# Designs tried in a protein design chat: VHH binders against DNA-(apurinic or apyrimidinic site) endonuclease (APE1L). Part 3

Target 1, 364 residues: DNA-(apurinic or apyrimidinic site) endonuclease (APE1L), of Arabidopsis thaliana (Mouse-ear cress) (q5xf07)
Amino acid sequence: MKRFFKPIEKENSPAAKKPCLSPEKRDGDGDGVEEEKNQNEPSKFMTWNANSFLLRVKNDWSQFSKFVSDFDPDVIAIQEVRMPAAGGKGKPKNHEELSDDTKVLREEKQILTRALSSPPFGNYGVWWSLADSKYAGTALLVKKCFKPRKVYFNLDKLASKHEPDGRVILAEFETFRLLNTYSPNNGWKDEENAFQRRRKWDKRIVEFLNKTSDKPLIWCGDLNVSHEEIDVSHPEFFATAKLNGYVPPNKEDCGQPGFTPSERGRFGATIKEGRLVDAYRYLHKEQEMESGFSWSGNPIGKYRGKRMRIDYFLVSEQLKDRIVSCKMHGRGIELEGFHGSDHCPVTLELSKPSSEMEQNQVSN

## First folded at step 23 (VHH; from p2 with D106E)

Design dd1
Fold by OpenDDE, look of step 23:
Structure dd1 (fold): chain B 364 residues (1-364), chain A 118 residues (1-118)
Amino acid sequence: as target 1 above (364 residues)
Amino acid sequence: QVQLVESGGGVVQPGRSLRLSCAASGFTFSSYWMGWYRQAPGKQRELVAAIDSSGGSTDYADSVKGRFTISRDNSKNTMYLQMNSLKPEDTAVYYCARDYYGWRFEYWGQGTQVTVSS
């Protein structure tokens, strides 16, 4: 049975191109209203240690997506991404790109990419700072309407080298800088190297702060330190915490990593030297036992009920009067609001700069 | 590389028992605390059981106390979860996890589905 291909006739109807009369360019002396590009800068921020971003996407994404939709942050800083940098065996690593070097990693990259392309995340630009393996790493999401001027992946602007372990993303906006860090955990490692690593890190941070004092800073992330006793749920527990079979070489290094006297002291000195304000503590002078901590131990086991504030928004003193809110969104000891992590999101909201304050910052 | 592989999940009727296994590789299994998590549809992941490195100490969520037993065989690099008197509320994906320095769990398997239905 011959399938008759009826030839669909090409009716060529010549739609008459009406001549668009080119309106005469009247050379009006348009007073260039300098559109004061009131370049709207970010004012709503979120930081969150995901404890594996892929796991959150796989298991906890709906709840987290809802949270992001409800809060509607302009910037999302993620720590502990735990995805490897691109670059196969024998190739240079690209620490700004997710690996697809294996079938498994390719699939994982696709999962992340799909998630970040979907609402509400599709409106964000994404920057990665990754380790060589599924370790540490950070990400920065910025709404596309708030495009940063520059993004750096180290504490030394002159350094071309990516920060080890992907621990740093620095975004420069017009009136401020945003630093996302995942500070190394001091750890209970037998090797003196963990304490030395943290000391070196803290020193580098101070050096960075001294070099970048020309512009206000918002420093956020998992800083792996609780500053004062009020910042932990059980000060005695954390102060006397020990790893079996390990004795730190110095008394000042005794206690829970993140709460040693040495770490606390260095952190306090850093804040002072950098003229930084702890945004949460600035607004919250009293201990909040239900919602005053960004990290929580497991609901069962040794650390049941143990909680620490180790995720921060630190802002330059010049920005302190703009602090509207700073909140930890975790509650209780059952990891409510933690979205599958052992860290909860912390948010910061700044007021819009008053027109008068913008003029004084440009003149100094 | 740290690997955790869960097995033993399935579909069972209420009141029945299941035994989950977790095969561990890529680390010194006997040096770490281990645990079992579960995640039910639309719910948060929760830790249901934990066990110390030696197997001498265990802890459980209140929801599973008296019904679930966590154990380990360090010679086989394997952890187990005996689940007795299963309830529909126990329906979840169960995940094996490794401790991170005694204060959190950081490594997870792919999970095994447990469904309790009449």
Scores: ipSAE 0.050, ipTM 0.566, lowest interface PAE 2.9, mean pLDDT 86
Fold by ESMFold2, fold request of step 26:
Structure dd1 (fold): chain B 364 residues (1-364), chain A 118 residues (1-118)
Amino acid sequence: as target 1 above (364 residues)
Amino acid sequence: QVQLVESGGGVVQPGRSLRLSCAASGFTFSSYWMGWYRQAPGKQRELVAAIDSSGGSTDYADSVKGRFTISRDNSKNTMYLQMNSLKPEDTAVYYCARDYYGWRFEYWGQGTQVTVSS
C-alpha cells in the first residue's frame, strides 16, 4: 500500500472564516442601559452563471464547494439553473419549485437537494426562479442568518405574472435590495423578434430602476452585454462579428451579441438613469488581460482567447464608498477558475456602514 | 422555443462504434454552426466536434481526430456524430449544442450517456 505524505507547512485559519452567528438574545436586563440588537446584513456577494447549475452539481461540485468554503459568501446569485418548474396537468404551475413530475426529474431534484443540504450549503436558504423547461432559470442562496424580508420573481412587484424564463429574483433586505437577473441574449438576427425582446427587457429594467424606493440597489448577474471596448478582449473581432455573413438591416444591431452599438448604448443609458456604479470598473480602471473578463470562448475553436465581461455588480451610488473589492475569478484563456462553466464567479465585498455615516444620519 | 434532443448513447465495449443523433427544432437549423460537447465527472466540458452551417467545414478535438465524424442533414434538422474505435476515455455525457466553438453554450440538449467498458 502506498502512502502520500504532505510536508508539514504552517497553515493559519484566522477568525475571518467564522460562520454567521445569530444575534445574541438577553433575558432580564436590569442594569438600566439600553442594549441595541447587533444586526448584521450581507456584505459578501457572489454571482455566477453556472451554465448549468445541474451540470455543476453533477460534474464539478467539489470545485464550486471549495470556492464557496474559501470565500464564504453571504449571498450567492446563480444564473442558468436549467431546471423545469413544478406543476403540470391537474396541478398548478409553480415557478419557485423544482419539478419532480418524472422519474428523471425526481432524481435530479434529489441530487440538487442533497448537494445543497451538504456543507457548506446547509447554512443557506434557497430560492428558485424557473422556466417551463430545462432553460434559463436563476437561484438565490442566502445565509440563513440574513433572511431577506421579501423575495419577488418579477420586476413589477404588483404583477401576478411570474417572469416566464425564471430570469428574475429580487430580494429585499432591511437596508438594501438585491436583484439577480439573467438578461436575454440579443441574438444575431431579429429571428423570432429577438432584438425587440431584448429591447423590451432593457426597457423594463429602466422602468424598475425609476420606481421610488427608500433602499439602495445591488444589481448582479449575467447581463449579456459588455459596456465598452475595455470590457472585451478583442474589440474589432467582436464589433465586426457576423453569423454566416449575415448583416442586420440597422448598423446599430451589427456585431457580436452582447457588443452591438445598440446594446452598449442602452446599457450605458441604463447605468446613468439608475444612478448605478459598475463596481468592478470603479475599482479597476485599466484593462486586466489575465483576469478582466467574466466569459471566455472555448479553448478549442474560433472563439479561443476571445473574452467578454458580461457579468456585473452594479450598485446604487449611495453604496459607492462601501465597495471594498469586486473580482472576477477566472484567468487566462483555458477556463481556469471557471469551475466547468463558460462564465467565472464574480464577487463583491462591501464594508459595514461607518460610524461616521451613522452619526451623520442621526444629526439634524 | 429552441429544442435539441440527443439520442444514440449506450454501453459498448472498447473498439466498437456508436452513432449519436441530435434532432433540432424551434430555429432555422441551416443558419447555425453546431457542435458536440462532452463532459465526464470531474472533468471540464470539452468541444468534441463542430460543423458549419452547410456541413462543408468540420473541426475536431485532437483526442478524437480520425475516429469521430460529425455530419448534418439540413433537410431533416439533424446533426450526427459517428464514433468509431471507442476507448474508455470517451466515456462521458455527450451534448448537442447550437454553438460556434464555445461562443455561447445556452442552447443545448439534456445529453446522452456513452459508456465504454469491458
Scores: ipSAE 0.034, ipTM 0.562, lowest interface PAE 7.4, mean pLDDT 82
Fold by OpenDDE, fold request of step 26:
Parts: sequence; C-alpha cells; structure tokens
Structure dd1 (fold): chain B 364 residues (1-364), chain A 118 residues (1-118)
Amino acid sequence: as target 1 above (364 residues)
Amino acid sequence: QVQLVESGGGVVQPGRSLRLSCAASGFTFSSYWMGWYRQAPGKQRELVAAIDSSGGSTDYADSVKGRFTISRDNSKNTMYLQMNSLKPEDTAVYYCARDYYGWRFEYWGQGTQVTVSS
C-alpha cells in the first residue's frame, strides 16, 4: 500500500516587505528634497489599550502580532502598559525605563524586550511612559525609519518632566505631533478627588492644545470618555448607571464613568477649542452596533453587551482631508478582535500630504 | 450573582503568620485571574498578589514578595493568601478580587481585617 507522499505545497513565503532602504542621496536639484522629507513621516497609526501589556505578550501575542503584521502600522500607541518604572527602593524612578529591580521584574522585562525585539516589532523604536507600580502607563512604538524629532513624556513639552502614572507620550515629527494619552478614569465617586483629577486633566489637555497649535496634532489613546449617545451601545443604561446605588450630589456627575454629562461636555468643548476632528466619527456618521465601540463590558453580569467608544484618533482640522480610514477592529460582544483586552485596536490611515497642500499652509 | 467572601483575618503579632481565604461563587472561578488587594487606613487600595486562572503564574507587590504566597484551589472555588513574617505595615483590610479581562480586578467582598501589632 504505497503511502502517497502528498507533496507539501511550499507555502509561498510571504514576500519579505522590502526594508525601507534609505534612498541613496541622488545629488539632484533643491526642489526634490522637500518631497522626500514628507515621504518619511508616519501615515498609518494604531492605538490600543492593552489592559496590561505583559499579559498580552504572555497570552495573546501571536494573535496581536498577526494583526500588527497584517495592518503594518507606522506607529503603535499603547495604553495601560501596567509595568513599573525602573528605580528600586530609595532610588529615583526612571519613568522611561522598565523596572528590573526585582527578579520577577527582570524576568518580565526580558519577556517584553524579547517580544518587542522579534518580528514584526523588531523594526520599531520603543518609548515608555511608566507609573511607579503596575498601573496605567503608556508606550509608543514607531518604525525606526520614521524616527520622531522629539519625544516628551508630559503635556508641558518639558524634557525633564514626566506625566504622573505615565499617561502621556508626545512625539514630534516634521509636520505634525502625535499625542498618546491614557486619560484618568473619572470614577464613580469623588473619592480621593477622582472627579477633580479628571477635571484637572481635561483642563491641562485644553491648555496643551492651545499651546501646540503651531503644528497639526494627531491625538490618540484611551480617553475614557464617550462623546455622544451614538458612542455607546446603551445610552439609557450608561446615563443611569450607579455603583451600588450611589448617586453623586451633582447631576452632571451622574452615570457611567466616561459617560457623565460633565465628562461629555468637557470632551466636546475640548474638541471644539482644539479644532479637532474625531476621525472615526468623521467617516462613520451612523452607529455601527457590531464594530462601533472600542470597549466592551464584562461578559458576565449587567455589563454584558454594554459597549463604549472611548479610544480615539482625534486629528487637527487641517488633517481632516487626509483621513483615509479609521477603524475599530473589535466586533460583537464576545471580545472578538480585542486580543485579550477589554479594548480593541483602533487604526487610522492618513493619505500622504499632497505637494499642493503644503504650499497653501506656508502662504497663510 | 458574583460573590467573594474573605475570611481568616485577625490580630497577630509581628513575625507571625496568617492565612486568608476567599470563597468565590456565581461565576466560573477557574476561568479568571484572581487577586488580593489591601487598604490600610488613610492609604490607597493596593494590589498585594495576583494569580492566573490555572494557578501556574503569580505576581506580588514588592512589599510582600518572599513573605506572602497566593494560591488557589479551583475544585473548591477558593483562593488563599498565606502571609508569613507579618509586619505592622501589613495592617489593612484585605479584599478578594476577580480579574476583569486581565490585570484589572473587581472585588465584591466586605474584606477581612488584618492587624499586626505588638
């Protein structure tokens, strides 16, 4: 009985994406240098609240890696890294470096470092903005070919300052800035000044926007707010939501954190004052119940099926015409496309700047 | 309904040991990470220890590392915290917590008081 060796069809090796060969300096005339400079900026962006980046690396990395490989973002903004900053007991913290102060933290750092050094991530530079503990924190991954001119870790654009809890990374490119934020959750109660903390945050964002109007902005991340009723799956549920029957004293603070009238109002005002465009809502005018939300509630209990859009790409109005796509990659209520998080990735694609649009901004 | 019931708290002298238990019900216990939080008077709630769904992976706050051991028995829907070499700074209300999509915890118990005093 001749065992027919079915020839293992040689799976066509996916075409090795040509490394960004640095264009050889052709000594050609001065007009070509401006076009080449604009070709070297990021145009594909991803934001994702990982709800612990280490857990995603440990449990969900293959799926996430495939997603990143398929989409091939130029920039990846991560929120809720939840890794502590370097600096042991009695030492100053370095909030830009993963801790290796304990055996466990060293091992964890090694796991993360290994994962980020492997394809498809090996071609990215990594910046960390970390909290003092396994809390909050953000990361920014930028393809090495698109190295930012400057990176800040606070809203004040001070090199020596770090935003508390690692909630901010600001990258400056030639023609725009990219802001990655993890906004503080408003909370259910004004315990420990949680409401005041969020108000202060929102105020600081507005101040930042006013001070940084010199360049277009791409602002992304988990902003912990749903702007309009269309941005939640169950508006009535979220508007009337209570923690253990607690009712805040102010009506404007009532409802689900992220969907209180006060938060929504401040967010709307921020967008208006900053002249920002919600890229997703710009392209998607109607509610998409299957794919219109970036956060999904616990599949067990009262939040089953409850979903919110709280992860954003906000772009300066000047960039609105460059918006090609903005997508949330989660579907349904079973965390499909969430890659082990309670947030799904959100992506933004911008068209390349047309040579004509640059001329009109310099003339005004 | 999800329920978490902490037990095993008490008053102990420094250097002594205590074992906390958390009885879980109303959900598939073996499918979730679990953790212990504590809150000392006038301090913020802090994660003390976490354990994966299988019990194969654990994490600890630096302040308790080497002294505390988190474990679970999925057949009994119970999580444990063995606390050795207790210190006065370990005095807190300890809360059992269920994971929410990894590394985010919710607690439904009343907590159990641990007091370490001479």
Scores: ipSAE 0.017, ipTM 0.313, lowest interface PAE 6.8, mean pLDDT 87

Design dd1
Fold by ESMFold2, fold request of step 26:
Structure dd1 (fold): chain B 364 residues (1-364), chain A 118 residues (1-118)
Amino acid sequence: as target 1 above (364 residues)
Amino acid sequence: QVQLVESGGGVVQPGRSLRLSCAASGFTFSSYWMGWYRQAPGKQRELVAAIDSSGGSTDYADSVKGRFTISRDNSKNTMYLQMNSLKPEDTAVYYCARDYYGWRFEYWGQGTQVTVSS
């Protein structure tokens, strides 16, 4: 059986190593310059629902590793890790650590650990937020030269709390916060209170945005909703979709999960109340049929060619003038650029703040 | 929570048969299309077979048509894949998934290994 990864080895003529953006590249006299201090914050970000990260590492890692090497992100936000948390069976759960409770889980942990210890990932710190089972979960990778001041695993900024299913990682940097979320899927029916659970999640996000407005925010991840008709490839198809003819009692809950009127309305209200900018849509006013979607239906069956944008970078209005690029890296209808997932990577690049802008934002 | 558990994999000789099972829990099984997918190391995940909520409609990859049969028993919350005339190219990890046929791979199992070798 082929292993997913080769042993780590320095290539005969490797491509130039990518140092972090830190002042390490300078000849040692940058310590007195105020501009140098801003170079220690991330400016290149990636979010990816890897569905699942475990499977991508086992089966598709070379593709994704090449993409990461080429883009050289400062921060990588992953959703759908699908690995259980450590602990249990007489020991406390630790939602920040991969389980090794069985031989299989130990081997899978080793596979993940080896992959993240090899180029290009060896220069990243890794944070996990994990569920109790192979379900959901998130990860955040940050280049070691960009030390976050604090990392939380909940929307309340509490040191020991984890959100259910490992759906939240919140990293605090000196001048901004980065929020990585995997929003719950709305589902087709209100079985097990699925619709109510999604509404509660959306409400908690709004509460978080109101409580943490003291710093700019970069909110990324799989938000499991397409905002407007421009954000789906086939608006009528998604708006009228049904699970085997089932029609929810309320008209606002009808349609494709992620494209119901209720979800779209709440998302719009959340963006407005949080004073957020949808970075991709801010830069791209027209629909881009080849590359404007982050999720793609299976090339076989009813969803062939059916695509949605459900992975986002939403940024505080304060960061609007710093948006350099925001890109969906998948294209077409055959999963090109998806690296084995049904979601493609999404990237955001910000310019550095000006000295005058930085001073004005800091003044009391 | 949604849970899908595959079983029935193993090592068999070419030309022989295996039957895979997928035990489902945490959702209304009879309301959903279900599918079997497979993936060999270094290869893309491939839809093998799909079955509608009642078992009345099925779909198969060309590579398995006539050899594999998907079925379900909604009273047992279980889906099956009968794999006949197995070939070495059928060697893969097989996953069951809950999906509105091509919607998303949000809910799928841990997989069961099938190896066809003498």
Scores: ipSAE 0.112, ipTM 0.624, lowest interface PAE 6.3, mean pLDDT 83
Fold by ESMFold2, fold request of step 26:
Structure dd1 (fold): chain B 364 residues (1-364), chain A 118 residues (1-118)
Amino acid sequence: as target 1 above (364 residues)
Amino acid sequence: QVQLVESGGGVVQPGRSLRLSCAASGFTFSSYWMGWYRQAPGKQRELVAAIDSSGGSTDYADSVKGRFTISRDNSKNTMYLQMNSLKPEDTAVYYCARDYYGWRFEYWGQGTQVTVSS
């Protein structure tokens, strides 16, 4: 007879690969050893412009799912969801909910919902920030064991209006804030106020960064700008790029959208004013031609081999010493690691807070 | 509001032809590169053909060169893909895409299914 009893098996018990909270963490009671207050917060992050999320779920999901299973992120920030918000035709708009107003939209919502209910995504809570049409939009997936304290969908927490085009999700955790944004593309000319829209967006970001807060920030997403020449594969190509010969009136607006002098200058000023650290560039001082870019041009035609870094993790200087890794997971010019998108995933890993370690230092 | 609507897909026997259409609205069609993509289940997305804003320059994946022809009619805001000598490996969902001038593709709509079987 075996030494084991046979308890009733929990056959339908989903569990996180490493659960964040467990009854096994009760060893501090009555033992004379104080169990550290477990402030389980996310430390592994991913951002990805999926261009579009629905198409990736339909056509490329197994590749991305395996990547997520292997990296095991605590937070996944998605840009370019391209699904409309609920509430058309006489119903109030709800920018946090996928539309099912037509048979097609209902089927597409079901496709997304089923994919996100399946491994490895079943243990993530999902927040949507959606546009009124199949345009832009963002999503945030957070392991359920790390539930954020509050989630906002505008850069001004007190504003009653949802951010236009679903470009913002701000999640507040106990000790830090996470901002997921999809910055508007600058465009080649001021058609439909594109240049003005981008300048106003950049200004609103700076205003957000200047608001008083007691918590450090992790800002991620597709920021639609390459900061410096090291952040593009072909600086001369991008600096002199033109839309069919068109030259903007202001020389600071000339060049590839995302690499104009005006955009780069404003981005540098934003990083400085927000006291932010570009996590990838902080760790990687030299250009990595094979894997140093988050966006790749069309594999056929003029932009073959032309690549840019436009997806970022920018973190408050307070977090600088906690940066363990920041990586772009695409390589080469054949879209390896892009999982069907023209952007690859970017990951950030932070170490645990070191406040008690700092208190125990005896130097001095 | 930008809209791209694919049509013309269907089931055909090997060796036959289909013509796909992409009707565009909500933007200045003549200012953009356009392209056709395809994707079979479990396969990577594949750019099939691209055409510049005027229709003067075209490019094709090697797998379709000589059999497929991309074209556009800027007066009708429509792009086409003429697919001749169809093979079973051409079976896929075909998507039309607006290209941000050869450097970034945007995929719209639900695509149109092309099935080549006997």
Scores: ipSAE 0.012, ipTM 0.462, lowest interface PAE 8.1, mean pLDDT 82
Fold by OpenDDE, fold request of step 26:
Structure dd1 (fold): chain B 364 residues (1-364), chain A 118 residues (1-118)
Amino acid sequence: as target 1 above (364 residues)
Amino acid sequence: QVQLVESGGGVVQPGRSLRLSCAASGFTFSSYWMGWYRQAPGKQRELVAAIDSSGGSTDYADSVKGRFTISRDNSKNTMYLQMNSLKPEDTAVYYCARDYYGWRFEYWGQGTQVTVSS
């Protein structure tokens, strides 16, 4: 009864599969995407007070379109649009939309929409900041390839707030902010609270600048102030200007609106406090009588030949070295280059950010 | 709302006369300077004539001096431009405008076409 001891076959222990070390994804490719992102910001800017944008579209659009085509701005800031916000009688206003509440306004909206949909404007996004009536208002056109991250319509950077009269559009990009403003005119008389309105505005601008110092700023628009005597064609005329013989009670408020000592002083203080550089004056140290002014008075009457620089590009000091050009495109006293407005276009060109400047902004 | 409505334009022969009218509403007409602009095809808009609030003072472009007369009737809220000795060079759309504090004009009308042709 020989019990055959069947030999226990040694179960060959399965060879432990060496865990394939998943190649560490070198996250090194993050730097290339940041460089490509910085290459895709606006660098060519235009500001223009249109003195009624609809009138320019109706009467002067061919010349203006040619100008825009030739210069090819990445951003166009428009002031004094003079179109009403949407919202009929008794309805809430939408200050970001053109009115179509009447047949006439609808037709006008169509004219504007058609013009802005046609070359060279068809590749721009359009933002509106409008008043309740055909008054003031601003627009911002940005090439669609440079879409802002955020757009605000007030100095407080609140999405739910709109600046009165549509005087503000603030676009935020990756590396800078662009502010388009139509500053309120100081007016001739304090009785209308116009002086106080302007003082309040200037104060709000300073507050804005202090709160937004975290990112470089390009501030453009009709600022309704000439800073220095070099910024007007006739300093004595503007300093002594009076409306119907009226003299303000304060000497600092005397003179042409936009050229009173008070306005000039506040503007200088604002530039200093905000660490801003006047791009035009930075490049142009001397007075240019032919092309150094953005506004021109009526070709007849007491303001014939009277001119002021009141449209600006102000840039943060950090952007100073990037200023390539800043130009007034109006000439002479006959509104040449004004495209039907009493203001001429002003342009700014910035160089591309150098790779070295990006490193220094991250280290400070 | 400020409204300006031009009328009186048309086609005339050289040497003839034409009278334009501008009806104003929505503001105190007698308190403002008023003016006429014109824009010829392919040219910039130019100020042709201006008149003070009372009608006592007038200004003219050199090109129209002695030929054109601006006037106003404050009782009718209407401004006029009498155009005499018209020339082909006067062919343009004529616009009425309200003065803004004496340094600019605003609130333009729709314009009226004036054509001077033989």
Scores: ipSAE 0.098, ipTM 0.611, lowest interface PAE 2.6, mean pLDDT 88

